Miniprotein binders against q8h113. Designs and how they scored, part 12

Target 1, 357 residues: q8h113
Amino acid sequence: MVIYHRKVVFTYVRAKRFYHFLNIEMVTDFKSLLPVIDISPLLAKCDDFDMAEDAGVVEVVGKLDRACRDVGFFYVIGHGISDDLINKVKEMTHQFFELPYEEKLKIKITPTAGYRGYQRIGVNFTSGKQDMHEAIDCYREFKQGKHGDIGKVLEGPNQWPGNPQEYKDLMEKYIKLCTDLSRNILRGISLALGGSPYEFEGKMLRDPFWVMRIIGYPGVNQENVIGCGAHTDYGLLTLINQDDDKTALQVKNVDGDWIPAIPIPGSFICNIGDMLTILSNGVYQSTLHKVINNSPKYRVCVAFFYETNFEAEVEPLDIFKEKHPRKETSQVAKRVVYGQHLINKVLTTFANLVENS

## First folded at step 24 (miniprotein)

Design V1
Fold by OpenDDE base, fold request of step 27:
Structure V1 (fold): chain B 357 residues (1-357), chain A 85 residues (1-85)
Amino acid sequence: as target 1 above (357 residues)
Amino acid sequence: SEKVEVEIESDDPFLLEWAVLYIKKLAERYGAEVKVKRENGKVEVTVKGLSPEVAEKIAEMVKEMAKILGLKVKIEIDGKEYPLS
């Protein structure tokens, strides 16, 4: 995926609203850690109409609001996905990347496969620099012609590893669980923005697209090898499942420093994307992040991207324009068609593949 | 079964509780029992019921975490000091 950094220069107006709540605001000046959020109270109430009044939900919503304002990244625990499933996804992903190159090529990404499947090392570019990773690119499957001529480029089934045989069924189950989890986190974020729980389930979001990248990062004996170049994610929400024993993800804090995102076993790392920035009327900013390969051992990461509808013309939601008014001069006012942006990224990645083949 | 004992010292209570959470999640990942003692600016975490391989893995992961965070730690496996250098 070639991430064209259009410099959206967001001018941060720091509105310091001092909420004097007497609770020990451990304003943890610790700009070196991502917040950990137990979302169990949110999930326990996610189907309740009065969920916004639940004290446990209110606490989670307050944590989500702070995380999305301050850093745009957080750990998720209490997410209800079994540790066995999370680990099995990583274990089977290691097994795939350990296969001979010829076996990995059986699921090679091609235009005829709808740009789904295995990308070899050196195909991915971020900001014109080569990324030191290999991947399996997956997208939500859809019927032929569902997304017109724009969607035609991505038409086809996902290409799953045939070894182990259970990999497809495991990953389809995992995708469903990540989809449900993403929706429920977005209910909390919707409340944090002062909306109903359902603002992210409206017209532009009723048929959410998803992208999944199953990423392998080769072991390195050199310092500062770029596994994935600095970028923001494009969609609504990203769920990262990674190896527990290697710190590689780096998140840029508000001071401009790179924070290492230490893996916590049984957690997801969650981050917000550029579309959530737009929908929130720029209240929550997507955060620049990168991957540094810093281990001699192979590292895996499964990134699930929860997106808008494929054809969504993304603009700020009216409720969030009203709750969080901005001066019209903000670049957030540009309509962006999600599917067209995705296709442009896919096609640009493929052009680079042909030039480097 | 082996035991990993971690002593953590910090004036930041958030770092201490984050490190405790991290070690608890490590123990959970490997089906181990955890005991935590808290003092002012100090935490002692004991992880029990480990294989030798898992004990060493937990010790290394705690060492790396502490190095990244600049935390003062002492790590012992069955009362033997685990080297931090």
Scores: ipSAE 0.762, ipTM 0.919, lowest interface PAE 0.6, mean pLDDT 88
Fold by OpenDDE base, fold request of step 27:
Parts: C-alpha cells; sequence; structure tokens
Structure V1 (fold): chain B 357 residues (1-357), chain A 85 residues (1-85)
C-alpha cells in the first residue's frame, strides 16, 4: 500500500498587481477657485527662438491651456511688473475718484473727445441694465485718419486727470507694461494651442488696439448691487488690477456657478475675450463674468483690454483650424470687424448717457 | 512688531496651498517674513514683522478669504485669538 504523498507545490503566482498609477492628474477642481499661474519661466524665454523646448515654458503652457479650456480666467504672478507700480495705479485712482464731482467733470467723456474720459455713476449699461460704477475710459491713441471713417469717432487724446499730477505719466508707463505682458501671455497661449509663439503677432495683430477702463465702484449698504453686469470681454486678453481687500468679481464656471475671484496681492486676473475664442477656432471660450458691489468701502479696478488691430476682420487662424478642426456648423466662423464692434458698443453706451442725463 | 498666526484645516490640498499662497502674497505686499508648517490636512502660517494696523488688516483679509472659501481657520495676533464672527 504505497501512499504517494503528492507534494502539492502551491506555486504562489505573485500576481504583479500592476498598480496602474492612475495618474490621478489632480484635476484641480477649478469649480471653486481660479488657477494661479507663475509665468516667470515664460517671460525668461520670451525672446528665445527655442522657448517652446524649455521645460519651464512647457509647464506654464500646460497651465495656460488648462485654464483657458476649463474657466477662461486665471491669476498671473511672476509677471515682472513692480508691485509698487501696480499699487500706485490703484492708489492714484482712488485719489481721482475721491475728487469733487466738478473736478472729475473736467475730463468728462464727450463725442468731441473721441468718447474718452470720465463717465459718472449710472452711465454705463451692460445688457440693458445700469451699472453702479464710475470710470475713465481710455483707448489707444492714433493719428487722425489712421483708422478711416470707422476710427474717426474715437480720434483724440486720452483725457487724463490733472490731479493727481503724475497720473498721466504713471498710466502711460502702466499701459506699456500691460501691452508687453499681454503679448508675452499670448505667446504662451499660442504655444498652448499648438502653434508657434507668434500666431497672435500675425497680420490681424501687428498693430494691436487696446482699451483701458479705470473703474470706481461706490460703497454700498445693500447686498447684490450690480457694479458691472454679466458679460464676456470682446478682445483677446484682459488684465485686471483691483483692490486687494474686496472680493467683487464673479466668474461663471462650467457648472454655471459663480466663483468669487478673490484678489491676490501683486497678481493680475487675466481672462480671454471673444476674439481669442474666434482666433482659436473656438478651442478657448470667453467666460461670463460680473462685478457685485458688496462692500461699504469704495473699490477700484483697472481693466486693460489687449485687442486685435482696429480694422481686423477676425476669423479663426489657419494653424488653429488645422490643429483643432471643427464641424462647419460652428458659429465661430463669422467674420467680425473689431473696430466696428467697439464703435457700436461706445455709441450704444453714449446714447444711454444722453437719455439718462 | 506684531505677528499673525493662521491655522488652516482642509481635506482639499489645492485649497490649502491656495490659502498659503494668498497669505504669502499678503506678507510680500507688506515686506513681512513668512513661515509655513505643513501637516496632513493642516497648515500653520506665521507672518512676522507687522505693524498693529497691518496685522489687523491681514487677519481681516484672511478671515474674509476663509469665509468665502468655506475654510476652517484659526487666526491669532500676537497669541490673541482674532474673532471670526
Amino acid sequence: as target 1 above (357 residues)
Amino acid sequence: SEKVEVEIESDDPFLLEWAVLYIKKLAERYGAEVKVKRENGKVEVTVKGLSPEVAEKIAEMVKEMAKILGLKVKIEIDGKEYPLS
């Protein structure tokens, strides 16, 4: 009776658990906060021909791509503009809005001034609703006849306050720096769209227009007072410099909720406009935003709008049509003349001024 | 010179790092020294070299930020609790 002890060799097959590291890309749940982007690596390489190959640039470009896809708004830090200058712009803007009404009226917006200058509270309308702010409207200055009959209504110098005395020179310096910053951010966005750094420096963009709104929001004792109605910006990029101690800007996220854009000291808030939406072949959508006056204290905001050429017939760039093809049914294919849209907006706002004056 | 001490608690690491960045940028604006200690779901931020007025301003701004974001915070100015209500 030979009992064959079969040694059952339990071969423990070590199941290699392939831990698929799901790169849980921390999908930064941009549902509650705007992304913060340090652009200093992009600026350090902005004049290098091989900037697209720099690891720091690639990281910034990836952050810009996500921000522009997900929310169309982001904070910019590492932007190279002095915090002292940024703060002085806000300080001197407060000083202007604190002036007697009769002093502010010395630079009153008029048709003869090319629709440049001071707008009193209650003059600005957004989507047929009155905005509770005052402003100085500034536009890029140009030679008479440069933009033909379309540009004629905006011809003239900017109306700068004589008090504070240094305000003009400060703001002209600030405009230059915002122009340079906007161009460099657009180089990053151009790379993010899979173009060269220079797609936003092409034919439609060689002589970029700009608009600047220096905005004062009066203090309120009521909740939910509309400082600026819900809108998208029309241009390419907006750079927002605002008071740090008051949260008023609201950005509509992808879920349709309003995100409060808490000011970060020394940052800009940057957003994309409708023209960038068109140029990108609709890859990056402009985002609806509003301002709520919710503080008993006066609040300032300087919005710099970096635009196309004044006469630009804006259409999707060929490189972005190739990289991001869309079905023909995209409403984005409509040619829009920037200058004509701007003029229509200015004239509509001014008609409301005359009716409510 | 006064100090502001902020304890922040959140299960969202992105929200914690955003709040730390916010306080760092506040401190930078006022030329203040910042120290940060990080634990799991908790951050302690100390801002030093402040005037009394700037310390109170930073505390109020941190309070309002925390309220907007729904963050659990504790704020102290020179070891005295800053009221959140």
Scores: ipSAE 0.730, ipTM 0.909, lowest interface PAE 0.6, mean pLDDT 88
Fold by ESMFold2, look of step 24:
Structure V1 (fold): chain B 357 residues (1-357), chain A 85 residues (1-85)
Amino acid sequence: as target 1 above (357 residues)
Amino acid sequence: SEKVEVEIESDDPFLLEWAVLYIKKLAERYGAEVKVKRENGKVEVTVKGLSPEVAEKIAEMVKEMAKILGLKVKIEIDGKEYPLS
């Protein structure tokens, strides 16, 4: 029995007893699908001082803990963002990507645009393999000088499509909602790790940076076209809003098998990233995923990345080092400022882009 | 106006409930009524109040979900079997 995990041990015993009637091996077998979590009880109480004591919150927290310890991916329903808004984001993105190439180039990514904007099909590579997608890269905007010399290269406004005309206003509303949703999910994750609700809202985390990739995958007439090569996400939490009549996202489970992430209408697919792995002291581990396209139909995916503060020095949080001590560590002492890592990645990616253009 | 009836069989009760949830979310998008009947190793989901076009869209999406998950399924629109090939 592990005393510091009393809630986990109790939940395991209850789940095992429940599934004696249904077949015991199925209580711990999520190998072929991703968990679905209704977070509405969490959202109803997430601003309340007493949220950690609420029975509905406790249930959601247990589901978050199981998902994050296992596959690191889950669907979120009951999130309060309207289905109409979720669909409009994708519909307007379809409209933009359907424009002639010359129109899309009006917002092309450049250094003078702060590395924000449109990237044509075939200029992105993952692990040396060409990714068959086009994209718009967007980053949180910040005032000149806020992040010193490191942040200067990423200064500037995002380049939003002017066609459709409503695109910018819609996306800025969507980003605000995704930011608020991500923060509230992270309150549940903080509780799942054994902290207060607000451990991911500390000094270097309460003003989160964000990244958004608006991705278009052209239809293909051949099998197993790489839309996006296998990778983990860098930040804390990713919210994925994708076309729901096409399945191309695959997630690597704990047994090393790739499982399909079938889009559920009106849901977000959520996954944890590398910074959450570090902050949780390795309790939750980011998950390899890829996009393999077999469909002749065009597919869009709008990925929102919730990150640390730009200036954050990322290291395990003390409370999670206490709650989840590690007997052996391969981590080295050197720490990287999040913003420096982001800028290095942006510059390296762009250099590779111009070399292969 | 039209209804879609889905019968799903599996030895995995979590896979059955995942499929039920998927169909409920589809129906919710169109404001449709859902009835679920559960038996050991089988669920029967009825989606009612659909236009003909939406009924066919739901049937096709359920068919694709079932194919990806390897689920044994029977789909009917107003009592007429929907082809699975």
Scores: ipSAE 0.681, ipTM 0.894, lowest interface PAE 1.2, mean pLDDT 85
Fold by ESMFold2, look of step 26:
Formats: C-alpha cells, structure tokens, sequence
Structure V1 (fold): chain B 357 residues (1-357), chain A 85 residues (1-85)
C-alpha cells in the first residue's frame, strides 16, 4: 500500500506542477467544442521531400491525430480557398433554391441524367426518417465505359443549374480546389497514422471519386425539425461549406452527447468517413452527425465528399495494420467495392423519388 | 463607421481563445480592424470600421455564439450596451 500511495502522490504532484508551469497551454478532450486547426503549415510543405520533419507540419499532424482519434470532426482554417469563392458558392445555391419549383425540376434526377440533379423537399430518408431538405446530387464525371456495367447507370454529365449562368464554371473550380485540399489534408492524416504522406494516394486511392450534395434546408416555424437524420459519411473526408449565421449541425461526442457545431466564418467543417475508418484499421472512427433546424431562415450547405477510387476494394492498409494492430479477435470483414455501394445508395434514393419521374 | 466592443469572461483559457478566433474570423469577412486585449480570465475584442447594419449583425452573431458556449459577455455598439436577452 505504501508503494502505491507514494507513486500516486508523486504523479499527482508532478501533474499539478506541470499544469501550473504550462498554464498558457490548454488541452481539451472535445466534449463541448470541436477543434480548430490552422493547416497552412501543412499546405506550405505538402510537396516537399522533408515535409514529415517540418516543425509546423508536425504540429498540424498532432492536432489532426487528436481530432480524428477523439471526435472525428474539426474546423480547418488557413486552407487557401478564398472566402469570396466559399461565399459565392452559397449565394448561387440560395439563388437556385429560391426559384419556382417548376424551374428547379428542369434539372431533376432521372435515370437518363445518370441519377444526377435536383431532389425535392421530403423525398430523402435517413435511418427511416424523412429529411426536411431539398438537394442537387453531383458526382465525378467519367468516360463512358470506364467503370464497366456497374458504373454505366451513373454515366453522363452533371446537371448544373443554368440560373445563375456562371454556376457550372464556379462549381467546377470549387470542386478542383476541394479535391486538392482534401488530398493535402489526407497527407497530414496519413502522417498522423504513422505512414508516409502518400498512403492515401496508392493505386486504389490516387484517382478519387467524389460526391457533392448541394443541400437546402427550408426555414421552419416548429422546433427541432429534422433537416438530416443522424448518419456517418461513407467516404474518406468531407468538407462542409454552410451558412454560418445559424447553428444547425450537431455532432455526437465521445460521451454520446450531441454538441452543436458552431460555423466559423471562412472555415470548412471537416469530418472523416467510414472508408477512412476501414483503411486506418479502426484507429479513426467516423462520427454520427445530424442537422436539426429551429430557424425560420433558409439555410444552405454544400458538402464535398472525397472518396476512394470508384473500383476500390476497401480493406485496412497493411502499414496501418502493422502500426495499429488490434488486441481482440474480429470476424473476417466482408470485402466491399466502393462503386457497388455508391450505386446501391443512388438507386435507393431514386426509388424514393419515383413520383418525380 | 461604427465599432463593436466585446468583453468576454471565463476561467477556461481555451474557451476565451476559441471565442477570440471566432470574432476575428467574423470581422475578417467584413474587412474590419480587430484589436484584442487579454487579462487573466477575460478578453476585450474591438471590431472597428463597420456600417450600422454590419455592426448589428456581428453583435447578434457574437451573442448567439456566447449563448451556445455559456460565455459571460458584454457587448457594446459605439459605447451603447447591446441587449443580451
């Protein structure tokens, strides 16, 4: 008992002294706030051969590791995408959703359009519950035949709004920037997991598919309207660009409580997805989140999903199995092909929209 | 032009710096000047160069952020206290 008592006393005293001498350094476990990460040091060095050793990169990587192990959500600032472009994306989206319903239907989802386009309010369901939002679904375009019979149903161009006139050009620029940003963040995440910067740029991952959901949440005069039910994201990384004058996004923390994700102007809210959970061998877990609307104001959210290659067969990467072995025995996981799962989701969503055909 | 002055009190230094960051990012959107004064357990943030409409918007957004975070705040627009209820 004496030995244990002295060890407890020594560690308590040392921890208290450490706290007092480092009072200006604060650490949180993210129970009530999401971390904010300035990634500009990471971006400045992303193409350098010595990026992993740069002090600024090491600091960002540590913050990414803590965020991804804990809550799986974080803000990024210093990302290099102009605030003007981020806001213009939302402004044009507001303009489109404000059009009469019949005008929005001109780009409705059809099988002929490759299941790309507009979805009306109330036809989307999450976990069996109706979502009170409308949306435009966009997917990476690819050459006819590239992904065989599975990909054939998703072939074709995205249906971009013609009003505003510049919508397509703006969004294609935005998508390229989000793709590059996501790749660079994933280099930081790869380092955080103990790999090289490029573990998420291998053969299965170097030609990423992407999804964009352009979402409008109608204003409500009731409390606690479900704009989007609780879910995790399927891919690797999500970049969320949303109206920031009202908080509606909620994230489930490590204690199981729903906490509000206050939008920070000029930032992206970022989160990890199910495929990253698999690739990391379970070290990083995707996080439940939902949108609860209590505001009479219309709110837009443009979500960019950075995914694996369309044909990727997703399983834990060998390097991360080696770095992060699991202690308990697990069942042999069913192998999944990303594109097959995506097509299943697309067809299920369309079945819910059959009245709009 | 108008200014918004925000005084924030908390015994959690992380929460104070998070709030300062939020106000800085909000001010950056409008090209406004920001000055920060820090003391033990509180910060004072001054946002200058605002139109009356933008000053009201910033004050309201700061009020809502503080409500969500449970922060003790005092907000003034051009020296006049902005109501918190």
Amino acid sequence: as target 1 above (357 residues)
Amino acid sequence: SEKVEVEIESDDPFLLEWAVLYIKKLAERYGAEVKVKRENGKVEVTVKGLSPEVAEKIAEMVKEMAKILGLKVKIEIDGKEYPLS
Scores: ipSAE 0.679, ipTM 0.895, lowest interface PAE 1.1, mean pLDDT 84

Design V1
Fold by ESMFold2, fold request of step 27:
Structure V1 (fold): chain B 357 residues (1-357), chain A 85 residues (1-85)
Amino acid sequence: as target 1 above (357 residues)
Amino acid sequence: SEKVEVEIESDDPFLLEWAVLYIKKLAERYGAEVKVKRENGKVEVTVKGLSPEVAEKIAEMVKEMAKILGLKVKIEIDGKEYPLS
């Protein structure tokens, strides 16, 4: 089925109604709200040899393409991760953040802990602005020495809370599910860019790193408190699991306006990051977003970041340079090493954290 | 059990469908049944099988969603109008 986007159709009545119906479903005003994408047809076929030919996959791929070309943010439903698990992750996170401060400090972030662990309220800065949140920083664990000298900084196990008990087991199960979900969504995105399903599972991408930030936003009695300053995400894809009883996430649309990202129960909010922008040869652009709190209620956000291989030297993929050539560029591609960028951010963030403690 | 009735008006069919989806997902969270009645430029969404506490929570969440989106809505719990202010 060929899908067209067109303001006015000058064809026969039947063709006009058919195009109008498809155009309505395929045309979403991403200037004022984020699209909702049911990815269950994609997931049903994501391991099939001929997934690219499935009509349901084609429909999802079209929605992904449109969302990623415009706002770079979308809700994911039909993802196959149970609502009970998604909620339990947030409930146990609430329980941890409700503990006395000295209990949370037992897993505080330190260099000897591989920069993994708890950060207290108010010590994070984004673009020079104080972020009013607390967090647990977690990174994929890896064998000592695997990533050479640059990876040495992040060696060590994650510091999982012991209270509540089972937190570690729950979160490790959740991380595996998020990793698999992200990979399957990226197969749809690869098709949307005109590649095979597996372009994001190649040599430099087949063993993805991940980052998880488990974030608590304290309740506020003031308007417009900055929970997290405006930024783009570094990796390929982010899955956001947040409390859904107040809207705090804002996303910058293509017109430069900040729009609210209303949480939809049982969904993930999903967005593309800087590495995907590079890999897609600039076809998809990562999106500025921020968290502004106006609620007296404590809110939790568990953000999972699907990345490249740690040592990946990231540049546009050849297939996407061919499919989406850049016209009249004389720029030489800069070397971008994902792991080096991550380490630089980790060291800078920690230095600022210590200085402002 | 109680019910929440939401009447939504908009000339934008995408906003109507987005709002219907939002309410359906909210109802699924609480195991509630949903009935959608569609008219031109208007939908009526009924959520059934709710405890009083959950009905009030759903009404408040729908109110907040509608406020953010600038939607024209009317919300009732068991036939009693839920205040939008």
Scores: ipSAE 0.633, ipTM 0.882, lowest interface PAE 1.5, mean pLDDT 85
Fold by OpenDDE base, look of step 24:
Order: structure tokens, then sequence, then C-alpha cells
Structure V1 (fold): chain B 357 residues (1-357), chain A 85 residues (1-85)
């Protein structure tokens, strides 16, 4: 009997030391840099039923778990979206924002357009402060009445730029690829939380909403201009495609310091949102981030937000409540209707558009 | 065709590998060949097959990255020192 306990304790201490050594060797000082994750091994197995047992998948899952626990932001490489497409999206975005103001106004955001389209510089507010950016706001299109009275505010087609002419078709292709990529990353995150690969494809998540913000940051000759105020993202995952030659995104680390998120060519920056925080039973917390305009050159960023179903009543998933039990006093247990939260954000951000209608 | 040579010195192996990956991704974007030599606390990265314009752009982007990260770097374009100041 005594020898069996020593072997179990030694195996558990070795496993803890190996987990601690893997945790110590991959104590990437998340205090100074965001982790880079090659997800190609995960993507190669994303449709395999036994993907959780693949050694390459297990390694990626371990990297995702650490990134989501420690910083909630990571670079994604090996994502399978062509660099040509990623760069063309940014190039066309520059071309649109270089257009005369009258041309940009042809797709002006309005309440009657379902809050879709171009917003000029100084329309966006974050926490009561004006943001120094312009944008095109896009949302998943849906049939009239699909999302009832809550969804009615966002009903309508996306307003795509007519110049360049290929903009719509290229962005629709890009949205599809970002949707597929986000789903596959979430399979890895589901495994990292100790679930099946498919916990984020359940009833509340089978018809994922998406938001896309095509953002232009004007050149500045002043330091510390707020391009986008400090916030967390609301959804499950965000995929950030940005200009490679300008560091502007800042991420707040666990110590409360702002880490610069240096663009890596051919990468996405990925971050987790508030809905993933809830679904994970608060294991993975969304991370506060901001944009500081610090370049005299114009900067673009395309943010794709992969969301829950529009009507999802988001609560901690039972599997993650079981794997990661919390005390009942944790504020994380608040049920949130995603669509209502999105609408409240839209109406708050664009309150000035409602007063002028 | 020009070459960019980057020497990186750090006691943090994670910062070294991150900087190497950054330069590899820069080279990949421009279809350039990369060679990496690793020594204890030092990495030499050579990027080859560049146009003059791309070589200067890579050197500037590496300089900016190194400044942001507080990394000790030496950058050369075709054996000429690229100014860090």
Amino acid sequence: as target 1 above (357 residues)
Amino acid sequence: SEKVEVEIESDDPFLLEWAVLYIKKLAERYGAEVKVKRENGKVEVTVKGLSPEVAEKIAEMVKEMAKILGLKVKIEIDGKEYPLS
C-alpha cells in the first residue's frame, strides 16, 4: 500500500512539475509581449473526431489555455488565410478612406440603414470620450423580423463602398474566412477549458452573429491621441487585421501596464470577449485594450468580431461550471442577452445619430 | 539584391525568439530568404534577396520593434550599419 501512494504522489508531483515546468518554460513574460500561436496543427485536425488526442492539437490547446488565462490576447499565425487577401483588405480600406468626404457619405451610417455604414471622425465615443477614428460598421445580414423587436434596429443590408468596385465581394469572402477561422480557434479554446471541441457550437452558438468594424485612424502630430478608448470586446473572439508598419494597439496586462501590440506581418491579433468570459464561467477574462494614434501616417484596422447567436441568453456552460466551479457570489453568473447588449451599445455609441433623425 | 543582417542580444530567450519570428514574417511578406544563427544570448538573422526599398523598410521596422521592446540590436544593410538613432 505505501509504495502505491509514493508512486501516485511521485507521478502527481512529476505531472505538476511537468505542468509547472511547461508553465515556467512557457512563462512567456506576458507582462511585455503577447504570445504567438501557430494554429496550423489545430486547423489540420479541426474536422477530425479524435482531434483532442493529436499531439499537435494538444500543444496548440496548451498555448491557447495560457494565453487566455494570462493576457486574453495572442497573435495567430498558420491561420490559412492568404497574405494577398489580408493585405488587399487593408489596401482597399486605405483607398476608401482616401476618398473625398462626399464619396464616403454615400454610405453614411443612419438609423434607417440599421446602423450600418460609414461613421465620420468624432462620431464614435468610448466611455464618454470621443474617439479619433472613422469607420464602416458592418453586421451579419438577416431577414426582416428574424430577431424580433430586438433585431429590428439592425435590420438592413451592409453599406459597402462602391469604390473600389471589388470591395463588397472581397469583404464577403474575407468575412467567410474569418468566420471559419474563429470557429476553429474556438474548438481549441473549448478543449483548453476541458470540454469537447464543440461546446461553442451548441444551441446558443450554432447561428453565430458577427460584427465587423473597418477602422481608419488619421495621422497625428501629437502624442497620446486616443484612437479608440479603453474597452473590452463583447463577443466571443475578435480577429484584428492591421497595418504592419504602425504600433497603436495597447493591451492592459495583469499588472495593469499597457503593452504595445506590435503588428506581425501575416498574423491576426486575436482576443477574447465578454461573452466568452461568461460562457467559460469566468476562467478566461476579456482584456482591456485601447488604440493610441501615434503616427503622422494614416493607419487602418479591420476588426472582425465573432459573436454568439443574436438572441443568445448567455450564461456559463454547464460543462465549464463542472470543470471550473466558482463560488455563487461571483458576478460572472449574470445571464446576458447578447442582442440586447449589442443594441444598447449601438444606441449609446450613436445617440447623436438618433437625435438628428 | 540587398541583404539585411540583424544581430539581437538579450538574456530573455522569449524576446529573442519573438524578434526572430518577427523578422521571419517580414522576410516571408517580401518572398526573401532567411538564415538564423543562434549563440548563447545572441541571434544573427540574415535576410537576402531584397530590393533596396524593401531592405530599408525591413531595417526601419526592426529598429522600431527593437526600440519598443528595449532590445539591443545591430542592423546592417549590405554590410553598412543602419543608424538606430
Scores: ipSAE 0.774, ipTM 0.924, lowest interface PAE 0.6, mean pLDDT 88
Fold by ESMFold2, fold request of step 27:
Structure V1 (fold): chain B 357 residues (1-357), chain A 85 residues (1-85)
Amino acid sequence: as target 1 above (357 residues)
Amino acid sequence: SEKVEVEIESDDPFLLEWAVLYIKKLAERYGAEVKVKRENGKVEVTVKGLSPEVAEKIAEMVKEMAKILGLKVKIEIDGKEYPLS
């Protein structure tokens, strides 16, 4: 009786491609640069029931595994989202932030708006230090009552700018594309961890919450202005769409050094968050990053955060505990409730905003 | 003001290929053609089909990338050396 295992056996004719794959992993340690991953082979097969067996998918999965283990940040190319849309998102965001303050204030963050809306320069703090940026906070909309009492304060529609007039339609299209892209990247990450493609689409994960921060960094004439203090992202995966003519994002490598994340035209910068650290049983760890502004030019950044279900009680997935066992209890073993954490952050942020307005 | 030529030297082949990829993606945004010539520890990248304004923009962005990465570069626009200061 032959027991079927889909182990890919390479002939000597294909040995060169196999060695190239291995050499790429061995040569790149990501101390000074972030990896660039063309995910088009993954996307071509991401809906196929046998995607895990595709040679192109296997190659992308290997690159995702190395990037997530070694640095937690990577560029994504071949993602299928048009350069025109990516640029239009930034162009319309520039147009909004260029408006007079009184126009931007029309969509100011309020409790009535579900804590969605505009925040002026200087009211955000990270680790007690003022962040020199302005922003629009947006969250996934959901029907009244869906998330019980905990979600009550976040009910309601996002406050999209009315100027430019097409802003809302553009951003809603963009968010759907980012959601789909993030899900497909997570299928690759699930395979990289040794699971099925769908481990991040289980019962508490298949209806993801999302957050979008639309951020404007004013130009500065001095060096090392903190645009956003050092932090890790809380959710699963972040897609960063930023102006590409200046470098301000810095990522902490495994040696403890800050390396610049130079924007690559037409790419997303992508990073993993705290919930993925927990779900992976600590195999992949979220990465400290900050924004340091040294440029006289105004710069925008549109950050999309792919999260768990709002009500998720997040703990290591059983399959990853099995495949990557840990010998000691750790902070990763702790169970967290995503929605409660989000609401605490939302209320704290708003209280600080009112205090500093 | 039709082409940008970039000469890059480094002992790190990963850094050289990263820089080549960056220039390719930058050129792709403007629909420009790219030719790459590789030698041991050195790459020469030619970006063609540019307006003078786009050529200067590309040269400046490559200059910034090289400065951040600590790369030894020489940049020319139509055979004339582009200032690295």
Scores: ipSAE 0.722, ipTM 0.905, lowest interface PAE 1.0, mean pLDDT 85
Fold by OpenDDE base, fold request of step 27:
Structure V1 (fold): chain B 357 residues (1-357), chain A 85 residues (1-85)
Amino acid sequence: as target 1 above (357 residues)
Amino acid sequence: SEKVEVEIESDDPFLLEWAVLYIKKLAERYGAEVKVKRENGKVEVTVKGLSPEVAEKIAEMVKEMAKILGLKVKIEIDGKEYPLS
């Protein structure tokens, strides 16, 4: 009797637990960040007649073209405005908003002040909703009667805070630098559209208007408080100087998602406006954006809006109609008088204030 | 003077370079020296010459940036781990 010892070879199948690392590929889609553009090569050549042929300019122009096509928002670095000045603007703005309400009211916005000055919290409306911010509204100053009856509503000096005392001179210097910077960025955008550097310095743009909103966003203990409702900017370019430590600006990307615009210290956020959309024959679309107050700390933002001439009848530039032909049925073919639109916006905002006061 | 050391890991080279730029701009804002070491999918950024207050501020700003971007980061102040949660 041969006892066959069946050696049961227990093959320990070591189940390799494939830990599927769910690589949640958070596809950090390029759509989650605004592009950063160093414009220093453009600024170095901004007064050169052959600037369009400079390799550094060509690179910046290509970055501007992509940014304006894909998102309509970008960071600007290498802009030549000192970090000390940029920060001093924010510091002095904090100091103003920290003043007692009665002191802020010394520069209260009024119709008799040409709608210039301090707006209290809840005065500004976006799409029929109150914005949770206070502001100082400033506009380019002009001589009485310069813009006829259309401009009369905005006639008057800017109402600058008397405290801090240096605030007026600081902000007037800042406005000049933002004006020069906006012009130079627009030279790059003009090249990106296949024009000369000077298409945005033509008849409609020889005496550019500007708007500045000095905005204070109060601290909140609640999530999703609307600091500024969703909108597009109306002008050509906006330069945003904001507090570096609070992400509040939200930009709607091409997929329709809201992306956070994280502040980069020493940068501007730059965006294109509705007038640039029209002038470009609709090549560059203005982008919907909003502000969400999400910090218990007070936040400041200085928005400088570089505009057309006040009386400009804005239509697509002939060079961009030629370079970028569209079907006549585009909404972009409507002439808009910039100053009339601005006045209508100001009057509508103020009417809403009177009804809610 | 304190130092902030930031280790960033990502398979997205664009996101890595954006985060490096952000930290460089933070350092510039405070007049600090920056050193960057790059490896495949990893960056080590060292910011030096900081006050304690500025070091903590930079660490908090990097933490918030990393949270918003979903970045894997490690932050140290003078070789002590800065809490991410």
Scores: ipSAE 0.722, ipTM 0.905, lowest interface PAE 0.6, mean pLDDT 88

